# VHH binders against StAR-related lipid transfer protein 6 (STARD6): the designs that were tried, part 1

All scores and structures are predictions.

Target 1, 220 residues: StAR-related lipid transfer protein 6 (STARD6), of Homo sapiens (Human) (p59095)
Amino acid sequence: MDFKAIAQQTAQEVLGYNRDTSGWKVVKTSKKITVSSKASRKFHGNLYRVEGIIPESPAKLSDFLYQTGDRITWDKSLQVYNMVHRIDSDTFICHTITQSFAVGSISPRDFIDLVYIKRYEGNMNIISSKSVDFPEYPPSSNYIRGYNHPCGFVCSPMEENPAYSKLVMFVQTEMRGKLSPSIIEKTMPSNLVNFILNAKDGIKAHRTPSRRGFHHNSHS
Positions, changes and structure headers below are counted from each chain's first letter, unless a header gives other numbers; antibody chains are not in Kabat numbers.
F, E and O stand for the ipSAE by ESMFold2-Fast, ESMFold2 and OpenDDE, each averaged over both directions (binder to target, target to binder). V2 = 0.75 x the mean of E and O + 0.25 x the DockQ between their complexes.
[cut] stands for letters that were removed.
Atom coordinates printed by the task and the answers are left out, and those that the model quotes come from them; centres of patches stay.

## First folded at step 1 (VHH)

Design a01 (framework vhh_7z1x_3)
Fold by ESMFold2-Fast, scan of step 1:
Structure a01 (fold): chain B 220 residues (1-220), chain A 126 residues (1-126)
Amino acid sequence: as target 1 above (220 residues)
Amino acid sequence: QVQLVETGGGLVQPGGSLRLSCTASGFTFDDYAMNWVRQAPGKGLEWLSGISWNSGSISYADSVKGRFTISRDNAKNTLYLQMNSLQPDDTAVYFCAKDLGYYDFWSGYPDAFDIWGQGTQVTVSS
């Protein structure tokens, strides 16, 4: 499998979603986070767009979201997040297992995703991902294997304050199994808001102290 | 002053062990991934191992996998490389390197490092 070509194509599709201003319907606004959706072209379900402001630079935010070692401590939607294969410095395959959600109505799913970070001019970074076939991790009877169509994060400078980031998250998840679309539509927007809030709290927890000014010398 | 200082190199017999240390100062050590890289006489740089800011992600080059162990102590601003079952072809200058990215490492890419130590010589000979 040409994982690098798949990763690059997936990043291009996510960039396309970010450039598309048409057809979005706002489905939830909470704590300055906006969730919008439109019909997916990939499956019978929705493509979600989540927007928020994070008070960290795009480089710091994108590196935080791309890293694997601390993911499950801040990402409360997951019970497992393991990098199972590294292709190069900006590309890897991960195995994830979700928590149950929708008050137990949706059981945990597992996913095998190809993850890629691409850095663009203007201090914009895209972390894109997509489910792939990886023979070393076949579907098992323990979990329904879900499928992520192209999804990811767009991290760019906030126009009014470029020390902060505008974060746009795209989610296009096929949960599979025997589920009504209405249960997904009812529960997904709140879960997506919570993801952004958890990411904001997680990155803040690792924030370095501000540098001192000329009037104050700190001694470490 | 920003610096990385490697210690622990020396002469060792084939099959022996050495532990290298790298002490960091002048930057927030636990914000960055760290790496070990070596250069054998007349050869280019070879990336050996990387470790994320919190030790949650660790990776090794195939040439050292199973023989070398990377670790870090963020309270001491120190990176370690435990080297076991040393072979004559492990003879090299060993460098620690700070990763360019926050929190995680750019595996296999020496040009992604923005701070390098002075190196410590390891010689494996009978």
Scores: ipSAE 0.005, ipTM 0.323, lowest interface PAE 10.2, mean pLDDT 84

Design a02 (framework vhh_7z1x_3)
Fold by ESMFold2-Fast, scan of step 1:
Structure a02 (fold): chain B 220 residues (1-220), chain A 125 residues (1-125)
Amino acid sequence: as target 1 above (220 residues)
Amino acid sequence: QVQLVETGGGLVQPGGSLRLSCTASGFTFSSYEMNWVRQAPGKGLEWLSGISSSGSTISYADSVKGRFTISRDNAKNTLYLQMNSLQPDDTAVYFCARESPYYDSSGYYLPFDYWGQGTQVTVSS
């Protein structure tokens, strides 16, 4: 399977979503985060666009979002996030398992996603992903296997303050199983706002890993 | 201790009407948005309607729009669903659910943090 070609094509599709100004309907605004949607061309559901400002540079933000080791510490939607195969320095396959929904009433989903980071001119970085078939991780009886159509993050400098980032997140998830489109459409916008707020809090914590010089001079 | 208790379900003829109630306790009901969700036999969960904390903002799923009416009485801590023009495919267990207002909840959790046990509605001749 040519995973690199799939990853590169997925990045091009996400870039296309970011350039497309047409057809977006605002479905939620909260805490300076805007969620918009339009009908997906990939499945019977929605493509979501989430916009917010993050007080970190595009390089630091994209590195934070791309790294795997700390993902579950800040991404409260997941119980498992593991890189299961590394293709190259910019490309890997991950296995994720979501938390249960509705206080356990909706079962966890698992996903097998191809993840790729590409750096563009103008300090814009795109982390794109898409579900793939990976024989080493077949569907199990323990989880409903969900499917992510092209999705990801666009990190670019904020206008007027390039030390900050404009973050645009695209989400195009097929939850599968017996979860109706109406419950997804009702609940997804709030879930996406919460994701961005958790990422903002996570990256703030990451900014202050150790101030040993200052801390050493503080007598307790 | 948060509790949501649905009542008012039962057997009704096609074209008939039912009114469901959900009594809330253990929290400040007037501070939370409330929802109705159903599950038909062998089917998944379907969101039907939501109402803001004040009652001023209301939304419906297309499948029930024009037939069902959501309302609330904050003085009585009670949520209602008036169901008119009932059809056999409205047969389901009906749940009331509280929206979580808190933004630091998990990003892919549904924003419903408490559900009732459900009440059965059967539309049959």
Scores: ipSAE 0.000, ipTM 0.430, lowest interface PAE 10.7, mean pLDDT 84

Design a03 (framework vhh_7z1x_3)
Fold by ESMFold2-Fast, scan of step 1:
Structure a03 (fold): chain B 220 residues (1-220), chain A 124 residues (1-124)
Amino acid sequence: as target 1 above (220 residues)
Amino acid sequence: QVQLVETGGGLVQPGGSLRLSCTASGFTFDDYAMNWVRQAPGKGLEWLSGISGSGGSTSYADSVKGRFTISRDNAKNTLYLQMNSLQPDDTAVYFCAKEYEITSGSYEYEFDYWGQGTQVTVSS
């Protein structure tokens, strides 16, 4: 499989989603975060668009979202996030396992995703992702294997204040199993709002390495 | 074997400038964030600056912001620290440090490899 070609094509699809202004229906607004959806062209479900402002530059935000080492400390939707294969400095394959959703109504899923960061003119960075077949990580009996159609993050400068970022997140997840699509449609918007809120908290809590490991704060 | 070698330290007068270099070997340099840290005589380690693997993101400690500039040349496997407007308080051993591989299963920021250090003395 040509993972680099798939990654580049997935980034182009996500760029296309970000450019497309048509057909979006606002399904939730909360804490200045807007969730919109439209019917996916990839499966029987929705493509979601989530928009919010993050008080960090696009470069800092995109590096924070792309790195894997502290992902589960801030991303409360996941119980596992492991890079299982690195293709180059901008491209890797990860294995993720979700938390249960909807007060246990949606059991954990695992995913194998190809992740790629691409930098564009105007300080816009896209971290795009898509599920792929990876023979070293076949489906197991422990989790239902979900599938992410093209998805990711678009990080760009906020026009009014370039020290801040406009973050647009696209989500196009096929949970599989015998779940009703209506359960997902009812629960997904709130989960997506919480993702952005957790990312805001995570990035501002990121400290210099010299301060991280101390069990107490001695004077100032 | 991972190896980091710092050069460019020395004696400089207050208000002067120095450029430190760190040559890396034994790993894929552009896959990892790199950092500069220092240790003043009788003091603990102080983190100064970090740069992402691609070079697209940089960060600085407040003590050096506006005076120091971190950069990298991935084709040469080399990390740089341009130090301007040096002050006596900048006197320290300066270390190049490779951050823990943030793509492996760690959920804390740590320095996994350090260079030998290079001495910078700011004195009239």
Scores: ipSAE 0.000, ipTM 0.085, lowest interface PAE 21.8, mean pLDDT 81

Design a04 (framework vhh_7z1x_3)
Fold by ESMFold2-Fast, scan of step 1:
Structure a04 (fold): chain B 220 residues (1-220), chain A 126 residues (1-126)
Amino acid sequence: as target 1 above (220 residues)
Amino acid sequence: QVQLVETGGGLVQPGGSLRLSCTASGFTFSSYSMNWVRQAPGKGLEWLSGISSSGSTISYADSVKGRFTISRDNAKNTLYLQMNSLQPDDTAVYFCAREDTYEVYSGDYVEAFDIWGQGTQVTVSS
């Protein structure tokens, strides 16, 4: 498998999603986080766009989202996150297992995803991912194997203050198995809002105290 | 009218120096932190430096640390950026910006730049 070519193509698709202003429908706004969707061209389901502000630089935010060691401590949607193969410093394959959600109506799924970070001009970084076939991790009877079509995080400077980040997350997940279509539509937006809030809380320890103190120090 | 006006941009040779000024009007300048931000052709905004309302707290981006100096004169409502050892990749439009608080989540605030100047062009070439 040419994983590097797949990773590069996936990053280009996510960049395309970020540049596409057409057809988005706002499905939820909560706590200053906006969730929009449109019909996926990859499967019978939705491509979701989630937008929020993270009070950390794009470089720090993208590094935080790309790293694997602390993922399950802040990402409450996952019970397992393991890097199973590293291709290069910017590219790896991970195995994930989700928590059940929707009051148990959606059982845990596992995924095998190719993850790639690409740095662009203007302090924009994209972490893209998509499911791949990986011979060492075939589908098993223990979990329904889900499939992530191109997904990603776009980390760029906040327009109102480029010291902080605008985070745009794209989610295009095929849960597979037999599910009511309406349950995904009803539950996914809230889960995506919670993901952003958990990421914000998780990166808080990496927040630069001098940056925060500089802008809000009572003596300055 | 609340406004910021930048002056001092121009053409300079590599290794040269320029001093940018930003004059504020229509608000109490001494009550706000101020910032310098630039945008090179075809690139996004890059934050360069910030200074607290009193001038006591100053910070710089790594790309300009040691070469640029931010300062302010509250009596004159003026912000300055002294730029030394200029390099061709410092070519950009330079903006001054006023900092205010912005609610990003219920009860959670960040610094945001609510008033921007028009920008002044700096070109570093031989």
Scores: ipSAE 0.000, ipTM 0.371, lowest interface PAE 11.2, mean pLDDT 86

Design a05 (framework vhh_7z1x_3)
Fold by ESMFold2-Fast, scan of step 1:
Structure a05 (fold): chain B 220 residues (1-220), chain A 125 residues (1-125)
Amino acid sequence: as target 1 above (220 residues)
Amino acid sequence: QVQLVETGGGLVQPGGSLRLSCTASGFTFDDYAMNWVRQAPGKGLEWLSGISWNSGSISYADSVKGRFTISRDNAKNTLYLQMNSLQPDDTAVYFCAKDIGSYEWLPDSYYFDYWGQGTQVTVSS
């Protein structure tokens, strides 16, 4: 399997979503975050676009979103986030397990995703992801295996203040099982707003050191 | 030939208990979420409780939480509602409802593809 070619193609599709201005319907605006959707070309469901401003540069924001060690501390939608295979410095495969959603009506799903970060001109960085088949992690009876069609984060400088980032997130998730698209359409916009709020809080905590490692020992 | 048949309603004193049953036929019962809904005299429909296909997800309306318990027996194609500490304002026709083609239930939806005929519960002295 040519994971690098899949990753590069996925990044190109996400770039295409970011450039496409047609057919977006605003479905929720809350706390300066805008959620829009349109019908997915990949499955019977929606492609979501989420926009917000993050008080951090695109390079630092994209590094924060790409790194794996702290993901579950700020991403409250996940109970598990593990890198299971590293392909190169910019590309890896992760295994995730979600929390339940919608007052318990959407049970936890697991995903196997190929994750790739690519830097573009103009200080724009894209972290793209897509579900892949990875034989070492087959579907199990413990979780319904979800499928992420191309998803990603687009981090670019805010025009009025380039020390801040405009974050655009694309979500194109097939939850699978016998779950109707209507429950997703009803609940997803609020979940996506909360994701951006959690990311914003997480990066603020990352900027402010929570623990000082250096301590002074008195003479003895 | 989808059928949902509720039984177990009746007259009960305040503070009493009733157990409602809903027997399902004509579809694969364990593929769908099931719900209990009621309608009090002169009022609209009120969703009470939902249970996923495997009983892994259960939710209740605040008005019945702690007093009512939903359960299902997939081997018997039967949905249950155990009602404790009944009050006069629990007086209503109680319906079981099949979710729309889904293992997960739709908690804010009053749109289901099949409903039972309902069973009357009257709470009075």
Scores: ipSAE 0.000, ipTM 0.099, lowest interface PAE 20.9, mean pLDDT 83

Design a06 (framework vhh_7z1x_3)
Fold by ESMFold2-Fast, scan of step 1:
Structure a06 (fold): chain B 220 residues (1-220), chain A 126 residues (1-126)
Amino acid sequence: as target 1 above (220 residues)
Amino acid sequence: QVQLVETGGGLVQPGGSLRLSCTASGFTFSDYYMNWVRQAPGKGLEWLSGISGSGGSTSYADSVKGRFTISRDNAKNTLYLQMNSLQPDDTAVYFCARDTSPEYWGDFSPGAFDYWGQGTQVTVSS
C-alpha cells in the first residue's frame, strides 16, 4: 500500500474529470452555482460536478479547503473531521462522520480518506481525495462505512480578476448500505449547493470574524 | 475593456419572430452568467431570461416562458434571444447584462448586474 502513489494517481483522475467536457447533465442551478452529473464508472451512482465563483485567490481558497482545524465550523454536512495520520506537508489521512441527510432517510456514514493538495502551473490547485483502507481505523458497528471514489476541488484563477477563484468540486460518493441511487440523486444536488454556500460563508467569516454567523441571505 | 453590444432589433408585426444577439468582449465570456432585460416605454426594467456560463441552465420570466429562448455560443462570445409569437406589449429596448461579482448572494434581478449593453429597440406594431 503506497499512499503517496495512490494520492498522485487520484489527483490525475480528478484533473481528467476537470478536462472532460462531455456527457455532463445539469441537474440543479441555484445562487449562480451549477450542479451537473454523469454516470460513475466506479459504482452504481453518479459523478457530480459543482461550479461556482469564490471571492478569494486560488492559493487562499485551496488553503482554506485543505486546512482541518476549522472544517466543522463551516462544513455543515459533517459532525466529525479529524486528521488521523500525516504523510507529508501535502498529504494526510482523515476520519469523517457525516450528519444524517435526506430528512433523516440517510443515516450518518463514516469515511477514511486520503487527502492530497497539488499545485499546478497557472495558479491552479487541486485538493483530491479518495477512501483508503487504513488498518488502524477499520469499519465499526457504530456507522456504515461509506466510500469516496476519486473526488476533490479544483481552484483556478478567474481570468479577468485573479483575486477571485473559479471553484469546481467533484463528488463521487458510495453511501453503501441498503440505499437506492434514486434517493441520493433526489437529495444530493441541493446538498452540494449548500456545501458551496457554506464554504463561501466560511471563507468570508475567516477574513472578518463579525461575519461568522452569516450564511446565505439574498437581502444581506 | 468590458463591452456588450446588442444587435437584431427592429420593427416586427404581431405574431412575428425576431432574434437578438449580444457580442461580448474584454472578459472570459464562458465564466459568467448572462441575462436579457428589457425596458418598455415609461416602465421600469424587467428581467426576462438568464443562462449559465456553460449554457446548461436557463431561466425565464413567466411573461416570456414558452415564447422566448435564450442560448449562447461561447466560441463566438455571443448571447442570443430567440423571440417568437411577439405581441405589442413586447415593445421595449432590450439589453444584455453580465452578472455581478461572486460576493452577490441574491437571485437574478436587474439591480444585480455590473455591465450592460447599450440596448436594441424592438417595436411590435402593425
Scores: ipSAE 0.000, ipTM 0.205, lowest interface PAE 15.4, mean pLDDT 83

Design a07 (framework vhh_7z1x_3)
Fold by ESMFold2-Fast, scan of step 1:
Structure a07 (fold): chain B 220 residues (1-220), chain A 125 residues (1-125)
Amino acid sequence: as target 1 above (220 residues)
Amino acid sequence: QVQLVETGGGLVQPGGSLRLSCTASGFTFSSYAMNWVRQAPGKGLEWLSGISGSGGSTSYADSVKGRFTISRDNAKNTLYLQMNSLQPDDTAVYFCAKEGSTYYPDWLGDYFDYWGQGTQVTVSS
């Protein structure tokens, strides 16, 4: 399998999603995070677009999202996150197992994903991922094997304040098993909002606290 | 000079109520949205509630929705937060904050251009 070629193609598809302004329907807005969806061209389900502002540079944000060692400490949707194969400095295969969600209505799934970070002009970084067949990790009876069609994070400078990032997340996940599409449509938007909130909290925890920027009755 | 002064904090038992006040001076109070923000011991800032300059529109964080009510009296240059059904997790310093002109912010401190000194609320038996 040519994993590098698949990774590069997946990044191009995510870049395409980010450039496409048509057909998005807002399905949830909460805490300045907007979730939109449209019908996926890859399966009988949705492509989700999640937008929010992160008070950290695109380089720091993308490094935070790409790193593996601390993933489960901030990503509360996962119970397992293991890098199982490193292809190069920008590309790896991971095995993930989700927590149950929707009050137990959606049982844990596992995924085998190819993850790739690509840096673009204008200080834009894309972390893309897609499920792949990896013979060393076949489906097991312990979990329903989900499938991620092209997904990713687009980290770019906030126009009004380039020290901050605009984060756009694309999710295109086939949960499989005996799940109705209506359960996914009802529960996924809130789950995606929570993902962004957990990422914001996680990256904030890595800062050296400073109160000098928050003077009472004044700004610096 | 712009000044915001919070009062009304104190010790209250779980299930109790408190009403916070914020007196504003140095700007045209009715022209600006006002907000309540808190900071619990050892934690970051949490936005709680906002109210438009006219008082016609209000918003609340999920953690306080249905328990807290924001209001204002523009004739008195005063902002209020009525806090009901208080829980130990509501223990924090509560700040009055004037909304700034930056939009699309996510870091709470950059959303506001002036803050009060804060008032301590302790929910304990």
Scores: ipSAE 0.000, ipTM 0.083, lowest interface PAE 20.2, mean pLDDT 82

Design a08 (framework vhh_7z1x_3)
Fold by ESMFold2-Fast, scan of step 1:
Structure a08 (fold): chain B 220 residues (1-220), chain A 125 residues (1-125)
Amino acid sequence: as target 1 above (220 residues)
Amino acid sequence: QVQLVETGGGLVQPGGSLRLSCTASGFTFSDYWMNWVRQAPGKGLEWLSGISSSGSTISYADSVKGRFTISRDNAKNTLYLQMNSLQPDDTAVYFCARGSGDSYYELFSYGMDVWGQGTQVTVSS
């Protein structure tokens, strides 16, 4: 499998989503976070676009989102996040297992995703991801295998204050199984708002020592 | 022994109301999603409504939304379906079904592992 070519193509598709200003319908605005959607060209569902401001630089934000070790501490939608194969410094394959969603209405899914970070001119960084077939991790009876069409984070400087980031997240997830389509459309916007809020809290905690303090000499 | 028993079916006029009950025994009722499913004459199974273990999350099929209300009483191990504005097309055998976990997605294939015998609802003049 040419994973590097797939990763580069996925990054280009996410860049294309970020440049596309047409057809977005606002479906939720909450706590200065805006969720928009349009019909996906990849499957019978939606491409979601989520916008928010993060009070950290694009470099720090993108590094935080790309790193795997602390993912489940701040990303409350996941119960498992494991890097299962590293291709190079910018590219890896991860295995994730979601929490149950909508208070048990949607059971946990697992995903095998190719993740790639690409740095662009103007201090813009894109972390893109897409489900791939990886023979070492076939679908199992333990979880329905979901499929992420191109997804990603676009981290760029905030116009008014370049020490802060404009974060745009694209989500294009096929949950599979026998779900009512209305359940996804009803619950997804609030889940995406909560993801951004959890990321804001997570990066702030990552920067700032806890009340009990740190005894190590490094700050991440 | 794990068991679900439906009651409350019968003959009703169009526009009428019925309340179905499902009594659970042999398992911890409060740990499970519960569902109402029906089967009309000559048709397949149709999922109608589901309710989470605590009762805080409820979902309905579009065909019954606004007319039917699902509820549960965990102290009595009982699931309810209040059916209002009944139509001839609501004629079916109504089943109470336990989710195999707290999981809506597994309906009809993986999600329902215990079923009642069903109760007949007939809507006619």
Scores: ipSAE 0.000, ipTM 0.099, lowest interface PAE 20.0, mean pLDDT 82

Design a09 (framework vhh_7z1x_3)
Fold by ESMFold2-Fast, scan of step 1:
Structure a09 (fold): chain B 220 residues (1-220), chain A 125 residues (1-125)
Amino acid sequence: as target 1 above (220 residues)
Amino acid sequence: QVQLVETGGGLVQPGGSLRLSCTASGFTFDDYAMNWVRQAPGKGLEWLSGISGSGGSTSYADSVKGRFTISRDNAKNTLYLQMNSLQPDDTAVYFCAKDSYSDEWYGSPYYFDYWGQGTQVTVSS
């Protein structure tokens, strides 16, 4: 298994998605976040493109998104995020378990993903990932094993204000099981908007040493 | 009710300095990016500077880089613009503007939801 070659190929595919301006259909706009989709060439479902502005430099944003220790504190779509194998400083394998979503209509899935960060000229950084087979983490009866086709984050300077980042997220997730494509089509755009909002809150908390964001439980 | 009140404008000699203040009320100040925008006589709006809700990130238009400094005091709900090395073409009405979203969508000057009344700055001898 040549995980590094797979990671590099995946980064090239995500770069290709970012360059492709054709066939995108806007499916949701909310809070200055735009979600677009087109038919995936990898499975019977969609490739999603999500665009938003993040008030941090591309270097700080990409480092925040790539690091693993705080992932579940800001990524509210996940209940588990574990790095299970590090290949090098820029490449690792993680095991994730999602929360249920769509008001319980989509049960938790687990994923085994290869994650790679590549830095390009012009302060553009891409964190790409895709599901891989990893013998130490076979599918179990506890969760439906989902599959992420090439996906990731493109972090680049905002043209009008280069101290801030334009974030483009690509999502190409095969949830598997016997889900109707229409339930995914109806629920995914809102989930993707919420992901970007959670990332913005997370990075804000990370940079503010005396005013970090906290989860505060209501008194029962 | 959201209110933004600017103070500190006035007449100043070329090469002089002014400090503008904007006092905010009616919203959670540190959740929103804040901006300074100006309008010279007979011209359109020009965005000058933005600052994130936490104050950790700032940006400036090329016309004011190195001369103007944006800052905020979240404990006082106050935004500031320190203006140094003022030139006659800095003459304008200066506005404080709040970003539309609590998630700090700054860098998008067309989406500000609340503006102050403006304060006049005149640079002349």
Scores: ipSAE 0.000, ipTM 0.136, lowest interface PAE 17.7, mean pLDDT 84

Design a10 (framework vhh_7z1x_3)
Fold by ESMFold2-Fast, scan of step 1:
Structure a10 (fold): chain B 220 residues (1-220), chain A 125 residues (1-125)
Amino acid sequence: as target 1 above (220 residues)
Amino acid sequence: QVQLVETGGGLVQPGGSLRLSCTASGFTFSSYEMNWVRQAPGKGLEWLSGISGSGGSTSYADSVKGRFTISRDNAKNTLYLQMNSLQPDDTAVYFCARDQGYSYEFDSTGYMDVWGQGTQVTVSS
C-alpha cells in the first residue's frame, strides 16, 4: 500500500474543502464557533466544517493538534489514541477508540487513520486524515470499526491578528452499525463545538508551564 | 436478521443487457458501502464495483468499466447493477456484499461481512 500517496491525496481533498465556500449550511453557532454542513459525496451523511479562533500561532496550534502523547488529556471524545506506525516525520497511522456519545445512544467506535501534516506558504498548515486498511489492526468484536473519509484541521493566521489562528476542522465520519443518519445530524454539531472548546482549553493549559519546573531546574 | 438477496440473473445472448437487484434487510442500508462481486465457474471471487452509502461515489474494476453501472435506491433498500454489452466471460454467480467500512477503496473482498446467496448470469449464444 502506498500510504504516502494516499496521505498526499487526502491533503489535497481537504485543501479543496477549505477552498470551496459554496453550499455550506450553518447548523449551529455557539461560543463564537460555527458549525456548517453539506451532503457528503463519499457516503450517506454529512461533511461538517467547524470554524473558530484560537489565541495561539498556526505553527504552535498545528504542532499541538498533530502530537500524540497528550491527545486524550484534552480530546474528551476519545478514550484511546495510539500511534501504531510511523511512515516519516510528517506521516503516521493511529488507532483511536471513541467515548460513547449522544447520551449513550452511540457506542464507542474504533478507527485506523492515516495522519499527515503539510505546511503551506502563508503559515497555513493542514493536518489531514482518513481511515485506511492496516493488516496489523484488523476489525475486532470489541468495537464497531468506524470510517473517516477525508477530514482534518486547517490552521492559518487570523487576518486581524496573525499571532492568533483561524482553525477550520473538517469531519466526515461514517459511524457504521445500526444507526439512523438523523441521530448523527441531531447530535454531531454539539459534539463538534465541544471538540473545539476542548482544543482551545488544552492548548491554553499547554502554553502555561508549571512554575515547579523552573524551581527544580534552578536547584540542579 | 441481517440479509441480502440478489435477483435478476438469467440467460442472455452476447451483446445483451441485464439488470441485477439486491434487496437489503435488517440493517440501515444507507450507512454502508455496497459492492458487487462475481465468481465464474472454477474461479475465485472478483470484485466488480462499489458504491458509497449516499450513492455519491462509485468505483469499477477495469474488466467492467464502461459496461456496468452500479446504483442504489436507499428508500427501497435496494442495490442495482446494470450490465450492458455482456460477453461470454461475464458468465458467473453475482453477489452483492456489504463493506464493513475498513477499506479506503472498494476493491477489497476481505472486508465484506454480509453476502447474498448470489444470482446466476449465463452469457451464451
Scores: ipSAE 0.000, ipTM 0.099, lowest interface PAE 19.9, mean pLDDT 83

